VH-VL binders against Prefoldin subunit 4 (PFD4). Designs and how they scored, part 3

Target 1, 129 residues: Prefoldin subunit 4 (PFD4), of Arabidopsis thaliana (Mouse-ear cress) (q9m4b5)
Amino acid sequence: MQQQGSKSGSEMEVTWEDQQNINIFSRLNNRVHDLDDDIKSAKEKCENLEDAGNELILADEEMVRFQIGEVFAHVPRDDVETKIEEMKEATCKSLEKLEQEKESIVTQMAALKKVLYAKFKDSINLEED
Short names: E, the ipSAE of ESMFold2; O, the ipSAE of OpenDDE; V2, 0.75 times the mean of E and O plus 0.25 times the DockQ between their complexes.

## First folded at step 1 (VH-VL)

Design d5 (framework fv_dupilumab)
Fold by ESMFold2-Fast, scan of step 1:
Structure d5 (fold): chain C 129 residues (1-129), chain A 120 residues (1-120), chain B 112 residues (1-112)
Amino acid sequence: as target 1 above (129 residues)
Amino acid sequence: EVQLVESGGGLEQPGGSLRLSCAGSGFTFSTYAMTWVRQAPGKGLEWVSSISGSGYSTYYADSVKGRFTISRDNSKNTLYLQMNSLRAEDTAVYYCAKHGYSYGSTFDYWGQGTTVTVSS
Amino acid sequence: DIVMTQSPLSLPVTPGEPASISCRSSQSLLHSNGYTYLDWYLQKSGQSPQLLIYLVSNRASGVPDRFSGSGSGTDFTLKISRVEAEDVGFYYCMQALRTPWTFGQGTKLEIK
């Protein structure tokens, strides 16, 4: 016959260190949500700028149609290309930094979660969504 | 993983027609310009035609202008080359290639090629 | 149209030795944005071309560091520091600046 597992440790009191770890996890979780929104926005902008650049490299006209919101203008090709490349460099490099920051935070959250769940098991609520 | 798969090649007589297809996967197809490059037996690479990501702009080598039409269906991730009024000198392996991210055109990924033979 | 000229057309090399291929364009490949639009491709026997180097000196993903590109304006060089058996094939330079995009005639690298 098999016995049930031990429940030892699940009734431990929350210490100051435990509360600090919970607080840190909560702050990191909020930052990850902010980063996910920023990453999604930056990725979409980077992809749109790459598309615009690809369209432009095939244009043989000196003046091209450039859309800003709902307004269209005919702008010298070189001016549009320069603006697209400047925006692309800023946005796509920013995307890499945001992704790296998220990876670091996710790693920290995993470490904190492991420590807290080892002590409190299912008695603690660590919500990521 | 970026993949490009060509099809539609075959044997045709001068004056005939063929339609080539290139199916893309592993990338956002609509955001990249696409190109056809050909290689005649024992010869080097020759650019044939290019199309912008949206399909708005198309470009052709002088040797194929008026005979070939490049097009794409972004909903199906597929590039096409309609080849009309075929000539013996159109005999080649036709490669589909994806453009990279730059002002100019770097062909960062290529398909396996499809063979077109035009003979009497 | 920009004409691309390669030399040599045939390059027999002993494994482990260096190899060098030259490419010359009929016009400058320097764009007003400061980049020079010269790419190198390798086509191994029975295979499709593959990108080796873009924008003169940048190695494509997965390309070993024994491959290097250099040059400016109209004169460009592809160097292989130590040739290996897997490097055999045809090497093509290409101007990526404007249509019609044009390739050099190709250099066949062979093992002696």
Scores: ipSAE 0.000, ipTM 0.529, lowest interface PAE 13.9, mean pLDDT 81

Design d6 (framework fv_dupilumab; at its last look DockQ between E and O 0.01; V2 from the best seeds 0.00; counts 0 for: pae E 20.7 > 2, grease 19.2 > 18.9, SAP .4964 > .496, placed apart)
Fold by ESMFold2, look of step 2:
Structure d6 (fold): chain C 129 residues (1-129), chain A 123 residues (1-123), chain B 112 residues (1-112)
Amino acid sequence: as target 1 above (129 residues)
Amino acid sequence: EVQLVESGGGLEQPGGSLRLSCAGSGFTFSRYGMTWVRQAPGKGLEWVSSISYSGSNTYYADSVKGRFTISRDNSKNTLYLQMNSLRAEDTAVYYCARGPLRYFDWLSYFDYWGQGTTVTVSS
Amino acid sequence: DIVMTQSPLSLPVTPGEPASISCRSSQSLLYSNGYNYLDWYLQKSGQSPQLLIYLGSNRASGVPDRFSGSGSGTDFTLKISRVEAEDVGFYYCMQGTHLPLTFGQGTKLEIK
């Protein structure tokens, strides 16, 4: 009459909910790795733009070479400074969003880890190494 | 590359038995949960049964509970479905599908499917 | 059992135009961890199903970005932003939040 799924195993079995939580943890862990790569790249881009702005000041020239796509063009310094600042703002906003996503994911992983370790103790390993 | 190949289908009479097999290759079979899904001629998809990576947890649709038994042999990279007390309504193409990685025996996210094996139950 | 209801059941679409398929469940698919276990599958004629979308909105590996999933709770939508000839076939939603697993009845997408 009940016609439920059959279970086979020991006294302490992995439930449907446990399996889903473990799967979510793995997906989130993979996303954190992707985010770490993206965050590293965004930080490097911000540093490079900051260095470019500083080098522009040190050059103290009215016209400078600036890469536009595949070619260099001679452009007024003020226009390059404006462009670098726009690029820094866009990159820093992107970086902040990536870091916010990572913090949210790490918080959710910590919650899942507490629940799963409390139930399964050392029978599972949710640590990287 | 991941591959799933079903076999063991055929023609049977009502009350008869068949054993389906699904051979997995291109992945570590013992790390994944597995599932059987069937499709009657001209009809939609129907979940039949699922099994965890170790085989310790099994799940069945109400329509097959008590008649079908899902199992696996991880040393042979093979999933099985023992089908007893067959009925005409068991006539379908039977697909095996791979679930998520071990410790993740959820019953969804079927990312790889076999080509199917046909079971016909007729007098 | 959770009933999954798809609409429309037949969807003729002009190539290059958008398409939208609705999937509704008789109970919420939102699990206590905040996720909806709702998958979308495509079955082309004479072929086995293939996974398109999982957890309501995530595209499976290799699935073009013209496919997108949205929704939560009981109401889910699959959208194709620009239908191509290779998109024809039957689309199924499936819920994984409750046992037994259940599929929608399918939506036939075809070119006009």
Scores: ipSAE 0.000, ipTM 0.524, lowest interface PAE 20.7, mean pLDDT 83
Fold by OpenDDE, look of step 5:
Structure d6 (fold): chain C 129 residues (1-129), chain A 123 residues (1-123), chain B 112 residues (1-112)
Amino acid sequence: as target 1 above (129 residues)
Amino acid sequence: EVQLVESGGGLEQPGGSLRLSCAGSGFTFSRYGMTWVRQAPGKGLEWVSSISYSGSNTYYADSVKGRFTISRDNSKNTLYLQMNSLRAEDTAVYYCARGPLRYFDWLSYFDYWGQGTTVTVSS
Amino acid sequence: DIVMTQSPLSLPVTPGEPASISCRSSQSLLYSNGYNYLDWYLQKSGQSPQLLIYLGSNRASGVPDRFSGSGSGTDFTLKISRVEAEDVGFYYCMQGTHLPLTFGQGTKLEIK
């Protein structure tokens, strides 16, 4: 997003409202970026959990090495399986919420873009590169 | 990762001067407004000063107007607070906070905060 | 100056129970664009403030779903659906409609 101030300062008066809308847009845009990161992270976690689950399926041992926080422990396979499933469910739910929030924010941003482009036209660029 | 690191705090006598710095990293510093917020011991938060992304606009609380000067060097990703004519009531932890504003700076929230630097003004 | 008034100032809560903090402004924070410039911050013991809610109802990055902001005009509420031990600290509302920026007095959330 680039904002080009018209060198000819006389052509367009930026109102308080305009500035507020620009600010809000910027805030929302930043949030979208954060959400993108969070969504990516959540997807990766989900994938990792899936892989872990698959490894467990292949494991013949009753006790398996499992990471709890920053500590590795030997845990019954069945307990690990249950934990992985719980974690997957939680991660997927979280991901869904993140995506919903992003959609909502993008919708709001679209509305703001309409207003801002109507006012500033080529003097403002609200598009991501 | 966004980081803000304050420095420059210390002990001063009334009437003395200090210059605080806040180093930003993990983001495009020049795109964001920046703010100083302080907290006196055992008290709440108090807005001190804000500066626009370009440094063109500065804002001050009445309590510090004429004594404090906020500035920034975007080439160094650093925010400054020059504090002159220090008073006992200026004793506080001073936090640097990032505002989300780009290009136009209007009143905004602060999404990232530094750990703060302590300023003590005592005779 | 816009005066921000929080209530209660002390909030003892049992873990697992909901919590609610009120923030009232002496003037309306609702702008013509339909947004309220009201933020919520949490400051845990020995830590810097952290953003929880911005523009009245938007959750900041990394903030758990149990936190929610609501309200408009002069009356705002921060809700925690299920309080956890990690939620202990001081909560502040802040208005960003007019200079000077002003904070509420802070609400101390404690575990019973």
Scores: ipSAE 0.013, ipTM 0.624, lowest interface PAE 8.2, mean pLDDT 87
Fold by ESMFold2-Fast, scan of step 1:
Structure d6 (fold): chain C 129 residues (1-129), chain A 123 residues (1-123), chain B 112 residues (1-112)
Amino acid sequence: as target 1 above (129 residues)
Amino acid sequence: EVQLVESGGGLEQPGGSLRLSCAGSGFTFSRYGMTWVRQAPGKGLEWVSSISYSGSNTYYADSVKGRFTISRDNSKNTLYLQMNSLRAEDTAVYYCARGPLRYFDWLSYFDYWGQGTTVTVSS
Amino acid sequence: DIVMTQSPLSLPVTPGEPASISCRSSQSLLYSNGYNYLDWYLQKSGQSPQLLIYLGSNRASGVPDRFSGSGSGTDFTLKISRVEAEDVGFYYCMQGTHLPLTFGQGTKLEIK
């Protein structure tokens, strides 16, 4: 739905405040793009760590074969389990924070679109990406 | 259906360069370790290089170390092999192959292989 | 490096008869986790290699039960209980116990 009550009364003039809002929208749009990449990476890492944890749960060996650089190492299963759990907790916490930040930014972008469209109507097009 | 499709092979002079690609489809590419294996004309199989699911860990046969670089782009579901300083001994069909879905032991076996791409290095 | 030696290099067989291929390693393939990191691959003429047996004795998905792998340490055997025409090709063993990964020289199975 179109908003009517917030019209500013100037259709042809771009003020400094208007330019600030446009610049802020552009910066937020770029940040959302970066966040989408980070969220995708974090989700993938969480899934891989879950798979690793499941493999360890099914393993009955006290030492596991772990590939590090150009060597194969024998590492106590408990140490690997601790490392996997720490990485998973950190990644899941990071993922939640990134998703919350994205939601906040999307909300800010929606508010800026509402303000700018009320003044400029169809003479401005703010693209999300 | 799991598929691996290779490309980028060709004829090159000694000292030249080629970049091979292997496009994966029908599985979650980003979760699997990947490997390049080559076969010289009339000869057997020779391991070349392997890369972990994330791209963080890479391994090379001594014969290609310092000349070849294995890499991957999980967003494109594609494995690469950059081959520099090519030698006549690099002449072979190059296969890409997928390791098992195992975080700790992804170099244990290869369950799917591409069709191969031919690299010929001659003077 | 671990050297993998296959025998015989050439194996002509009559259809319906059994076949056996040997693979020997210069060092034990039995890892401390109890696994033998030995796999068998088949490469049919003009085709890519395909997995037959992994980790010593496990049959890959879709592989007929006439194929079996056995052995431990340094001596491994691939057996085909009754050879069929579709089994023709080169058979390779591979070790994954230590880097670098190494293959046997191959065994050509062909119909008499």
Scores: ipSAE 0.019, ipTM 0.645, lowest interface PAE 5.7, mean pLDDT 85
ESMFold2 (binder alone), look of step 2: mean pLDDT 93; pTM 0.955
OpenDDE, look of step 2: ipSAE 0.007; ipTM 0.588
ESMFold2, look of step 5: ipSAE 0.000; ipTM 0.511
ESMFold2 (binder alone), look of step 5: mean pLDDT 93; pTM 0.955

Design d7 (framework fv_dupilumab)
Fold by ESMFold2-Fast, scan of step 1:
Structure d7 (fold): chain C 129 residues (1-129), chain A 118 residues (1-118), chain B 112 residues (1-112)
Amino acid sequence: as target 1 above (129 residues)
Amino acid sequence: EVQLVESGGGLEQPGGSLRLSCAGSGFTFSSYSMTWVRQAPGKGLEWVSSISGSSSYIYYADSVKGRFTISRDNSKNTLYLQMNSLRAEDTAVYYCAREKAYYYMDVWGQGTTVTVSS
Amino acid sequence: DIVMTQSPLSLPVTPGEPASISCRSSQSLLHSYGYNYLDWYLQKSGQSPQLLIYWGSNRASGVPDRFSGSGSGTDFTLKISRVEAEDVGFYYCMQALQTPRTFGQGTKLEIK
């Protein structure tokens, strides 16, 4: 929607394109909050698995006690190493993907802010809180 | 985009102390193990110490054990090496490196020079 | 401690020709799941080391395909299919299987 005869001064009507950009920014902003939570969880898990892997490098025992969360087992060292490496690979790859997604979204949000603030200035608030 | 910057090197007498710092930027610092590697003038690379992301696992070369302490402050994205009881044999360029999954070092700092002489 | 031995220690090469560096470990670096905990690093004059190859044969990000790693267990090779002037420097192998982590003594590649 372009300008109406009933609107005056510097006020502008919100066009369909403007509304779409606002909606996209809102969806991206919500996704960033979800991603921050996911990234934090993935970081903690990746670190815990890395610490467990580092411990095993120095171990000279054939059998080790294995606990991830509430699961306990006494298993051969090689089996534990394999499981930790598989979980670490999955978790750390997931973390990298989440961080890449966040970077992409932040870039898109910055571009949308430029477009929307150029038109609406103080009439719109695109805060990321 | 990802970088490591070392500082804190200098000239010290035998028995002196220095603290090295390594500032990380452009990545999630707490998700990576960090390592110090040194190189004496005209010599090859020598591993010094490693620390896991949580600081739960710390390892030292026998030559520095009991004299050097590795630590990190994840809130500041900074790795440290406290060097006590310095010896002439500790004279080297000290590099900071991050360890990617399965312990290879994919990013290295520019190094900071430590000289121990009387 | 695992001892890493490189050969040759000095490697003069004509630009465009291939180069090969050997690295031997005092014990197997092969883990039971099939990975070799052996990495290759390049250090150019006045610069920090940079990762070339990890886990025996995987090229690091940004490393040209003329670099390749091969071998398993105790015998590893880094190959450069066609040497360029920018490749001059010291090449180091390193084992990451156990602490202390140990490097080879280094191979100086230079253009003749």
Scores: ipSAE 0.000, ipTM 0.519, lowest interface PAE 16.4, mean pLDDT 81

Design d8 (framework fv_dupilumab)
Fold by ESMFold2-Fast, scan of step 1:
Structure d8 (fold): chain C 129 residues (1-129), chain A 119 residues (1-119), chain B 112 residues (1-112)
Amino acid sequence: as target 1 above (129 residues)
Amino acid sequence: EVQLVESGGGLEQPGGSLRLSCAGSGFTFGSYAMTWVRQAPGKGLEWVSSISGTGGSTYYADSVKGRFTISRDNSKNTLYLQMNSLRAEDTAVYYCAKTRIYGSGFDIWGQGTTVTVSS
Amino acid sequence: DIVMTQSPLSLPVTPGEPASISCRSSQSLLHTNGYNYLDWYLQKSGQSPQLLIYLGSNRASGVPDRFSGSGSGTDFTLKISRVEAEDVGFYYCMQTLQTPFTFGQGTKLEIK
């Protein structure tokens, strides 16, 4: 039987607290969407900076062309290495923080999902990423 | 060009001490983590120790903890390995290597310096 | 400690033929940041090791396209699409997910 654990003819009531939990889950789920995009972008930036750093190690030129916004400059290789390392530290630390935030939110969503499913079972659908 | 040059290897008796040096050139020395890897005659590679770019963090293989000390002098572009209480099993070629700028992979290696510990 | 196991230990190959080396770890090398902390190195006779592949699948600068790395978690493969005479030597995988960093025992690629 597929109806095991269901109460035939029973009605579930949604309390104010239940509605708040549903609303919180929805907000957290939306935040996870934004975090996934940010995490993906930060990973790509870290990889690109890593590749740029490796390219500098094998470069023969003492001066390299570096773009800052819409301006191009000829800078010494060591200055570009320093700039790339600064950008890497900033971006990779940001990535770590974003990943930690996502872990926290996923844990919160799992806890809310257990509470809500324990009461409503298949009467509620909590979508996640 | 980017290069690492090692020195300080030699013959020593068990219980003795040696200090290895690794001189870097062609790159911003203090921006890269550094490592020591050794290879016993006819055997594979064994990680020994690593140090962060600033020298604030150091790591050691269990076989050398308490006996070896990794350090660096960024003003001299030099990495060191102080080896105390040497054992016959420390006999190996010792390589220094630098990480890529993001701490993964060791992209530049020295030529190696030979340490022989024999009674 | 994480144990790294390579197979085969000896790999005779004819120039122009493909070659494949396996590396297995005793625990996952996949970090929560999405990267596999697994590198491949080549040591030619009488020479220092050289980096071939970092973070599982990225070719190091100057490494020919015929080299590729693949895999995730505990099972990794280094492939050479067409072996050349200059590729002979010992190949090592290495994990840097956690200390102590550990190498596989090495695979000798030789021409037959």
Scores: ipSAE 0.000, ipTM 0.504, lowest interface PAE 18.3, mean pLDDT 81

Design d9 (framework fv_dupilumab)
Fold by ESMFold2-Fast, scan of step 1:
Parts: structure tokens; C-alpha cells; sequence
Structure d9 (fold): chain C 129 residues (1-129), chain A 121 residues (1-121), chain B 112 residues (1-112)
């Protein structure tokens, strides 16, 4: 292999700006892991609400038993259907926003990695995922 | 992450009593129907009992009616099965399970690891 | 009580081949609301049961596409399009149309 390229990479000094970029990359990488957990949770909730809406008709009573937290209510069947649909829409929108945030962060991480890799080449090992 | 953990199993004599518990975490416990399913050694699954999210409605298999009582404490995220007048045929691994949906006890989506009940003289 | 009957009780399969398990109910599992109250569960050796299919044909979250449920009235089928080693275990159908809920006898899927 050519000696000059290896010498250049191994002799690079880390500047304040480089350290900030490394710190930002680490922070974004941690955020991606948090987002993966949040996305999984939101997806499960969205699916559960869709199932709840589909199963609403299973209740043969005019008043459907609906619980939210510690509150138990007897609610007209149509009102419960409306509430489930609203909750599902809100949850699915939240899921979409989380997925968009992850895409943005992954893109930022790729850009930072290119900048850092271009300067340090094989001399730097960034956390990836 | 949804988790269900059973406890309270053990060895008991015919005619004795045991109380099983199932601790739920990672979900809003009070929103879901909960169920007990058992499996005798080397045999298949048998539905035992289900309870509505509020605890107001309870359902039982014919084999346990009058002997077992299902209950829940939503403030403690815990499901119970009080087992009285135990018989040898009650020997099984007891699983608790959370229903898929909010309105009934169908679709046992999440299951605990099970707790073993042995009834012998 | 609704009686659930599975066939076969033992199903040896070569990896990569399809497998089908039948479940028959003593009466229709179709509710007046249009839903079919039939679940399928898998219990792998030494593990708790897991939900595969509910309402006759709806896959539970995380269940691979190679699993499918079909059928109506009193006759239901669980199909695995290409069996993999991790599919070994006991398969159970369960009716949830009415109390008491009842399971089939179970089908042991094993690799030849």
C-alpha cells in the first residue's frame, strides 16, 4: 500500500470542531436506538387500536364498556368507534413522525460519518446502527 | 415491552387451596381482558377462566365452576386465580394471557412463562 | 359446548415443503357481526404458547407471511407455505365464539 496516504491519516490532529462532530454523531446514534424502541411501541399501539375498532361490533350491547386508564365508562357503541378511530389516527400520525425523525437522523449521521471519515479515514471508529 | 409473570404455584393435597398471581407490565393493565389457560403434563391446552378489563364480568370452564375464582387488582397490575377444592386433574402448568383487543377475551396475544400446580396425596 | 377437532394429530414435514393443519368445529364460528372466532396458537418445546392467527385469517404482529389462516363456517385451515426448522412444535386451534372457549387436541409438527 502507498505510504503517504497512511501517514496522513495516522497523523491527523483532532480539532474542537472534529470533537463536536464526534459528540453529535454519538448523541444521534443514541437517539436512533431510542427512536427504534418508540417506533416499535407506537406501531404496536396503532395495530392494537385498529384491532379494537374491528372488534367493536363483537359487543352485542347498545352501550359498550370502554376503559381508558382507571376510568370505566358505558359509552354508546358509535361513540366508542369514533374514539378508537381518533386515537388510531393520532397514534399512526405519531408513528409517521417518529419514522420521519429517524430518517432525518440517519441522514445526518451518514453526512457526519463522511466528513469524519474523509479527514481521519481508518483512524476513527464511529458507532454505527 | 409487554411482560406477564405468574407465581403462586406449588404442591397441594386434594381438597386444598392455592392462589395464583400474574403480574403485568409494559401495558395499561386495566384496558385488557385477562385469561388463565392450563396444560396438564403431556396434554393440550385448556381454557380455564377470563375476566373483563374492569373485573365486572368473569367466565369459567365447566370443570372449574364453583371451585375457582378469577379476580384482578388494576391498581397493582395483577391478575389472580383462587383455586379451592383442588383435584388431581387440576395438576397443570397455568399460564396467564392478555387478550389482543379491548372488548373481549379473544386473541391471547401475550403469555406468561407459566407456574406449575401439582395436586397429589 | 363447541367441540374442536384437529387433523392430523402428527405432521412430519420435510423442510421447505408446505404444511396444512385442519380444524373443524361442531357448529359455525361465524358471528352475526361477520367475524369468524377462530384462533391458531403455536407452542414450541419448553416455551409458552404464542398467537399466530386470530379472527380466522388475521396474522398476529410479528408472525411471518408464510403462515396463513383460511376457512369459514365449521372448517378452518392453517397453512405454512414453506416449513422451516423453527416451526416445530404443537399447533392448536381455539374457538372464541362462545363460552366456554375450547381448544382442538393439538397437532405436532416435526421435521422428517
Amino acid sequence: as target 1 above (129 residues)
Amino acid sequence: EVQLVESGGGLEQPGGSLRLSCAGSGFTFSDYYMTWVRQAPGKGLEWVSSISSSGSYTYYADSVKGRFTISRDNSKNTLYLQMNSLRAEDTAVYYCARSKGYYDSTGFHYWGQGTTVTVSS
Amino acid sequence: DIVMTQSPLSLPVTPGEPASISCRSSQSLLHSNGYKYLDWYLQKSGQSPQLLIYLGSTRASGVPDRFSGSGSGTDFTLKISRVEAEDVGFYYCMQALQIPYTFGQGTKLEIK
Scores: ipSAE 0.000, ipTM 0.514, lowest interface PAE 13.7, mean pLDDT 81

Design i1 (framework fv_ifinatamab)
Fold by ESMFold2-Fast, scan of step 1:
Structure i1 (fold): chain C 129 residues (1-129), chain A 121 residues (1-121), chain B 106 residues (1-106)
Amino acid sequence: as target 1 above (129 residues)
Amino acid sequence: QVQLVQSGAEVKKPGSSVKVSCKASGYTFTSYYMHWVRQAPGQGLEWMGYINPSGGKTKYNEKFKGRVTITADESTSTAYMELSSLRSEDTAVYYCARGYYDSSGYYFDYWGQGTLVTVSS
Amino acid sequence: EIVLTQSPATLSLSPGERATLSCRASQSVSYMHWYQQKPGQAPRPLIYDASNRATGIPARFSGSGSGTDFTLTISSLEPEDFAVYYCQQYSNYPLTFGQGTKVEIK
């Protein structure tokens, strides 16, 4: 296999390692886009579950309305409390993990940007869409 | 085989300018950044800026804004650092240093011998 | 700008003793490098990217650390090791150096 930076006479020499860093940046950027969609969905669901839980605290009824997304049901309060708490635990914890992953990736992308721009300057476009 | 050879010591008056040269040999001049680092007597090292000899793009430490100019001549494999509006606190040894880039980031793998610039009235 | 603080400022030791030098950054850095400087000479690269020995550097020199805390160790001092040592970050511009640790004969 040919080294990416084997071409001589270029204004800047692109090494195999530079190409690896560019490829990594592209993959991380794509992951951040996917992650943003996942975070948005998880955040909305977590907020809805928090709101539903708070409404139950204020309610003093045997039967309560349960809603997540587009689904509504009338169920016993104890069942709703258990279900909301279980889903809240799962969804809000998932949101935290997704946010932590994004922070890690954004930090990695910033570091890669500094390295690549230090070498290639205006010759490389690492725009985050 | 890699060598960076700098011009000789200089004594300058306040308000004047100095231009230090750094002649590179033993490698492809345009494949590495050339940095400039200074050291006041008895003090630590201070980064001034760099030039990419391929294309001539520069970056300067903001502390020297408007006073430092780094240039490179590919035909002679020589980098230059010009510092204007000299003050007594600019008295220092000025080094050129090659920026070695790979997965490790830039570290200065070869240094010139240094040029003492003395600024006094 | 990233500030690098080296400690101790001066380390007085005898040949054969171990030297441990610290470099702390004001924020997390991607790359930390170490240089040795003797009076009247240009700095000499010792360690790059925290732990890799530069070409020709003896095995008694080792580096470690990540994030904000980095260490340079000389396992058994030789007479030629008495010098000033500087750390340097390549994470953010401007590039910065620590103020140096002088290793001197006791």
Scores: ipSAE 0.000, ipTM 0.489, lowest interface PAE 25.3, mean pLDDT 80

Design i10 (framework fv_ifinatamab)
Fold by ESMFold2-Fast, scan of step 1:
Order: structure tokens, then sequence, then C-alpha cells
Structure i10 (fold): chain C 129 residues (1-129), chain A 122 residues (1-122), chain B 106 residues (1-106)
């Protein structure tokens, strides 16, 4: 446990627990920014796969042109439908997990703010971007 | 709230063309496909075609190919269905409908326009 | 093209009675949807993908089936349920609807 004032005679004593809470808040805030980027990417991927799947159902062709990276292949329609459904399931499941993680972190950050603001009041600034 | 509002009723001569509009509001226009379905008096529903507002791709029922053109104007959130070379058999109520898909199922029409009656008479 | 055949063409029933509507497809269907239509109105979505109720649809409406045989059931008819019901496939182009089943007051 470390107890140190940040300024001589005018600041509240900072405990080891206080410093840990501040460090945890900063790490959680950085994780939220990383999650926002990941969530945005996953949403775009889910939407693209949804549109591609709908287009396949409306297509008349037995063989369809399917792109993997920079390569186009002519693949049986049923195989492409299966692949798109697999990719959609994986991506949408990942998106749900990311959204749940963000909700958990935001809740934790709110709890930490209550603890830190109760002790330090306007002597500490815990800003979310 | 999500809404599709269509243009008013039309009376047309055989051989002419009609263009029906469908103005979308309450959602991101480019996120959903727009389909057109017609219904002759006392008859069932018949699918005409669609446009993907996302990709701009169109697909038409072969029965109408060469006579139907479906377009979309993102700036006004409006879809259009133009049917040319009109015949008396084209007398029907024409509906626009939004294609809805979820993570685990595809392709229901969740929001419909109120319908536009097109009467073709000589 | 996938042909959807609905039966019966007409159901004449009284309020409180159970309605069972059939939709048969000429080939296997991936996604089957049901709509209700009242005179002078656009179709209203009822059931998505065979068995999932659309938003706001009462629990008395239920759907079941897979492959080529699908059923819409109304457990106890209310006055507002007397309408025409259509099934619709989303499996292949062109998209098709059944011819409709009219549920009318006996």
Amino acid sequence: as target 1 above (129 residues)
Amino acid sequence: QVQLVQSGAEVKKPGSSVKVSCKASGYTFTSYGMHWVRQAPGQGLEWMGYISAYSGKTKYNEKFKGRVTITADESTSTAYMELSSLRSEDTAVYYCARLYSSSWYRGAFDIWGQGTLVTVSS
Amino acid sequence: EIVLTQSPATLSLSPGERATLSCRASSSVSYMHWYQQKPGQAPRPLIYDASNRATGIPARFSGSGSGTDFTLTISSLEPEDFAVYYCQQFTSSPLTFGQGTKVEIK
C-alpha cells in the first residue's frame, strides 16, 4: 500500500488502492476504444455477408463467382451459401461477444468513477472520449 | 417510425408507361432492398422485382423483363418502378415493400407501401 | 419456379374457433413467410421463417413446418382475424406467393 500526496499540503493522500483504480480505469478506457473499432468492423462484415447471402438466394445461377482475398472462383451455389452462412455465424457471434464485453467494461468504469469521485471530487478528471 | 409512401392512383392508355414512386422514411435507405409486388383486382400477389439500395443491383421477374425498370434515388430516399407497354392485364395495385433479414433468417417483407392503383383502359 | 399451393381456399368459421391453414411447395423451401391482408389494405407480416412471429403479432398466431409442408394456426379466432392469408417463399427467383386462403365468418 503506497500513500503519497501529489502536492505538499493541498492534495488528498493517494493510496495504493486509489492508484490501482486509476490504472484500471485507464486500461478499461483504452480497451473501450479498441472495442469500438472492432465492433464497427464486425458490423460492416455482418452487413456485407447478409447482403451477399440475400443476393445468392435471388440468383438463378448454379455456379456463382465468389471472391476469397484477391482470387475469384466459380463455385456451386449451395457451397457458397454454406460458406456465407458459416462466415456470418462466426462474425455475428463475435460481434455479440464484443458488444457484451463493452457493456461489462462501461459498467466497471461507471463503478470506478463513483469510488474515485467520492474521494477526490473535482481533484481528479476521469474523461471518456 | 419506418414508413413507405407511394404516389397516387393512375389511369393509363394501352401502350403507355407508368412510373410509381415509393418514398422511404424512418430508416437508412441504403441498408435495405426494395421490392415491388402487384395484385390484380380479386387476385393474389405477384412479385415483379427488386433493387438492392446497398449495391444498386436489380433483379426482375422474367415475366416483366424488358418492360419493367426499378431505380432508386438515395438523395430523396425514393424508389421507382416503371412499367412500359401497358396492357389491360396490367391493371393492379402496385406495392413497394422493404426486404428484411436478420442474423438467422432471410427475406421477409416487413414494411409495405399503401399501394398504388394503376388502371389500364382503352 | 416454386409453386405454392394453399389449402383450403376458404375457411368459414366462427369467432373462438381454431383455424389451420396449409401451404405446400412444389420443391423444398429454405424460408417461408406468412402475411395477412384485409380488403383495401397492404399485406401485414405475420410469421417469419416458418415459426417466428413478427413484431406485434398476438400469441394466438403460430407457424410450423419445413421442407415442402407448412402450416399457419390461429388458436382462437378474433373478429379482426377474418382476412386473406398468403404464404411466400424466399428460396429462389422468382419469389412466389401462394394463391391465398380466405378466412371468413360462418
Scores: ipSAE 0.013, ipTM 0.594, lowest interface PAE 7.9, mean pLDDT 83

